# VH-VL binders against Holliday junction branch migration complex subunit RuvA (ruvA): the designs that were tried, part 9

Target 1, 202 residues: Holliday junction branch migration complex subunit RuvA (ruvA), of Salinibacter ruber (q2s5c8)
Amino acid sequence: MIDYVSGTLVDKTTDSALVDVNGLGYRVHVPTSTYKRLPDTDEEVTLHTYHYLREDDESLYGFATKAERTVFETMTGVSRVGPKLALSALSAMTPTELRDHVMEGDKSRLTQISGVGTKTADRLIVELRDRLADLDVLEDTSPLSGGSDARAEARADALEALTELGLSKADAERSIRQVLRDNAGIQSADELVRRALKADQE

## First folded at step 21 (VH-VL)

Design t55 (from t33 with light chain S31N)
Fold by OpenDDE, look of step 21:
Structure t55 (fold): chain C 202 residues (1-202), chain A 125 residues (1-125), chain B 107 residues (1-107)
Amino acid sequence: as target 1 above (202 residues)
Amino acid sequence: QVQLQESGPGLVRPSQTLSLTCTVSGYSISSDYYWSWVRQPPGRGLEWIGYIYYRGHTTYNPSLKSRVTMLRDTSKNQFSLRLSSVTAADTAVYYCARDDYYYTGGDYWDAFDIWGQGSLVTVSS
Amino acid sequence: DIQMTQSPSSLSASVGDRVTITCRASQSISNWLNWYQQKPGKAPKLLIYAASSLQSGVPSRFSGSGSGTDFTFTISSLQPEDIATYYCQQHYDYPLTFGQGTKVEIK
C-alpha cells in the first residue's frame, strides 16, 4: 500500500524516523541499520516502506534498501514472526547474513537477535529457509536516495567524473557510496568527487 | 471449540513402551501450531516432553530424547507419544496441549492455551 | 536448561488479600514467560502470556509483570476459587521448562 515515503526528515530516534511529506508527517519504524544511514534532520530522505496492517496495529516500517524491505516482508509473512522480531533481525545482521545463517541452520547466530531463543531460531530456520533461498538479490547497495532529482543528478555526474579520472565504474560507485554513507546530505557532484577521491587515497 | 483428548493404556509394565494418542477436534493439526506433550508425576511439577510442529518436525526434551517418539496422523487428526523403556519414574499424568501464539507489542508469543484432561499412566509390574 | 525458580513454594492468605508470586529465570528469557493455574485433578490453565498479557476470559484480578530474569504474578484480591497451584513457564529455549509451582491456600 505505502511502498515508499519521500520527504524531509523532521526527527529521528534510534528506532524511528519522522518524515514530512508535503505537510503530512509520517512516523516510520526503522531498524538500526537504517537509522545509521539516515541523513540529518531537515534533509531529504526516501525510505522503502512496508505498511503493516492488523486489526489493532497499524504501523509503517521503513528501510534504506529494497532488500531489507523484502526480507522484512518475507519474515513477517511467516507464522509467528512479528514486525518487531523482523526489525530486530535486520538490526542485528544484514539480509545476506540472515539468509546465510538460516540456510546453514546456525542457531547460535540467530539467537544473537534480541528476544530470539532456540525455539524461535529453530522456527525461523524451518519457515524461512526456502523463502530466503528464493530471493535473488539480497545485497542492495543503493543509497538512501534523498528526494531531490538534484542528488541523483549529482551522483550520476560524480560517477562520470570519477570514471573519466581513471577509476573503474565499480570503484567509483564504491567510493561514492562510502562518501554518501558518511554524509548523505551531499547534493553536489563536485563535493562527491572531491570526497570520493580523498577516500580512495586513504 | 477446539478440544484435545488423551487416550491410551493406564498401565504399562517396566521396560515396555508407553503409547498415548491425542485426538484433536475443531482444528486441523496440519494447519498450524506446535502440538505438545507435558507430563506431571503425582504430587510433582510439570515436565515438557516435546512437540510435533504442524509441518511435521519434532523437538524433544533432551532428557527424554533417546526414548521419545512423536508422530502425527493427519487423516485422523491425531498426534501420538511413544516413550520406550519405561520405569516407575515415568509414572505421571500425561497431557497433550496446543502451543498457540498471541500477538502483542509487535511480536508473537507462544503459550499452551488448550490442554487435554490428562491421562494417568502407571508403570508397575 | 533454563531453570525457573518460584517463590514462595506455598502461601496462605485471606480472601481479599493481595497475593504475589515471583519467578526467576536462570538466564534472560525476554518476555517469553507464561503463568498457569492448576486446580487439583485438572489440567493447567493459561492465565498470563508474554509476561504481562491477560488471557481472554481470565479475571482482571490476575496480572503479570517483569522481563528478562525476574517476573511477578499478582492476584489483587484473592478469591476462594483461586485456590490452586500456580506455575511460571518459559517458552524461550529448549527444553521448555516450568517453575516448581506455588500452592495458594486460603486461611
Scores: ipSAE 0.897, ipTM 0.955, lowest interface PAE 0.5, mean pLDDT 93
Fold by OpenDDE, fold request of step 22:
Structure t55 (fold): chain C 202 residues (1-202), chain A 125 residues (1-125), chain B 107 residues (1-107)
Amino acid sequence: as target 1 above (202 residues)
Amino acid sequence: QVQLQESGPGLVRPSQTLSLTCTVSGYSISSDYYWSWVRQPPGRGLEWIGYIYYRGHTTYNPSLKSRVTMLRDTSKNQFSLRLSSVTAADTAVYYCARDDYYYTGGDYWDAFDIWGQGSLVTVSS
Amino acid sequence: DIQMTQSPSSLSASVGDRVTITCRASQSISNWLNWYQQKPGKAPKLLIYAASSLQSGVPSRFSGSGSGTDFTFTISSLQPEDIATYYCQQHYDYPLTFGQGTKVEIK
């Protein structure tokens, strides 16, 4: 499976990136959120990718974060959810927002996704509620140009640590997000946990 | 081959409850799809009544929600429609149908692809 | 509720004629539009799904087009066996709704 594409960004559109990898060009479908984070053409880029393979459809989808890829994979793994719908969802909202709306059963928010009516919204809620709840990391602020596996690991570890300390997954994620907003350079789980706990006490 | 067949009384008295059963053969109703009821008054168009999803939840037409109950019997591979407090306006051919889905253009699209033959239910004293 | 309006309500044409039916949704439904054929005393039959995709086993003379609010159903060459009422139907929002139908007859 193609889990990532790293190379030179040759071209970009609002819904795709063309990445040259040693003379091989990969056209990758991207959500708007990823498009906005793409570097300029002729610069280096790394995308987390999902290779969607069907008998009648072979496409590569790429994301700025592992969380987005995971959500995409989770979405396309359920009944009657295609890659275009999943991409539209990630264009309309963050993985965390999507999870929250699904968990809350907020059809009004889900129908803001392009092509999603109340029937599809209802289906998303029914099919994704448990699956999204089980996801460990739904947000990743790693830059496209060099997001170190280390940061993702640090986040995952911090999340685990905070949940072990009695925080809900949602609260832990919120705290970690806040910490990373304040300091995007943090790459250690210990520092994330320390700051997250401090923030909760204030 | 998947087949659907409606069964139930063809005559119901006003204020009573209309009850129909759809028997599905060739496919388990608990495996996939929305299992639907649609009705058609004589000489008129089609009206969607509601779903029972393969996972068991139901969704009804708001216009009928207060009077409609859909159930399933997985052991018999049947799903049923109950419509309470019937009036002459509820006289119709009632169809059960499978709501299937198709992949095209990167999305799945829903449609009623298999229908029962329909069952006429007349509301009369 | 999403209202589906078909035009015309009825039409008569000759064998071999091109027949066109339009369906308008009261709001955008993307491509969540299906076309059905119903013959007298029979259940509806799916002809077109996703606005333009031909159902398996359906003759190629049937086609659909459109997106959003305006949709078109076409029979390229009307055949005697095509005498029926045709319905558009949206699968976008609850409640699912049908057009009022278009009765097609042969002259």
Scores: ipSAE 0.910, ipTM 0.964, lowest interface PAE 0.5, mean pLDDT 93

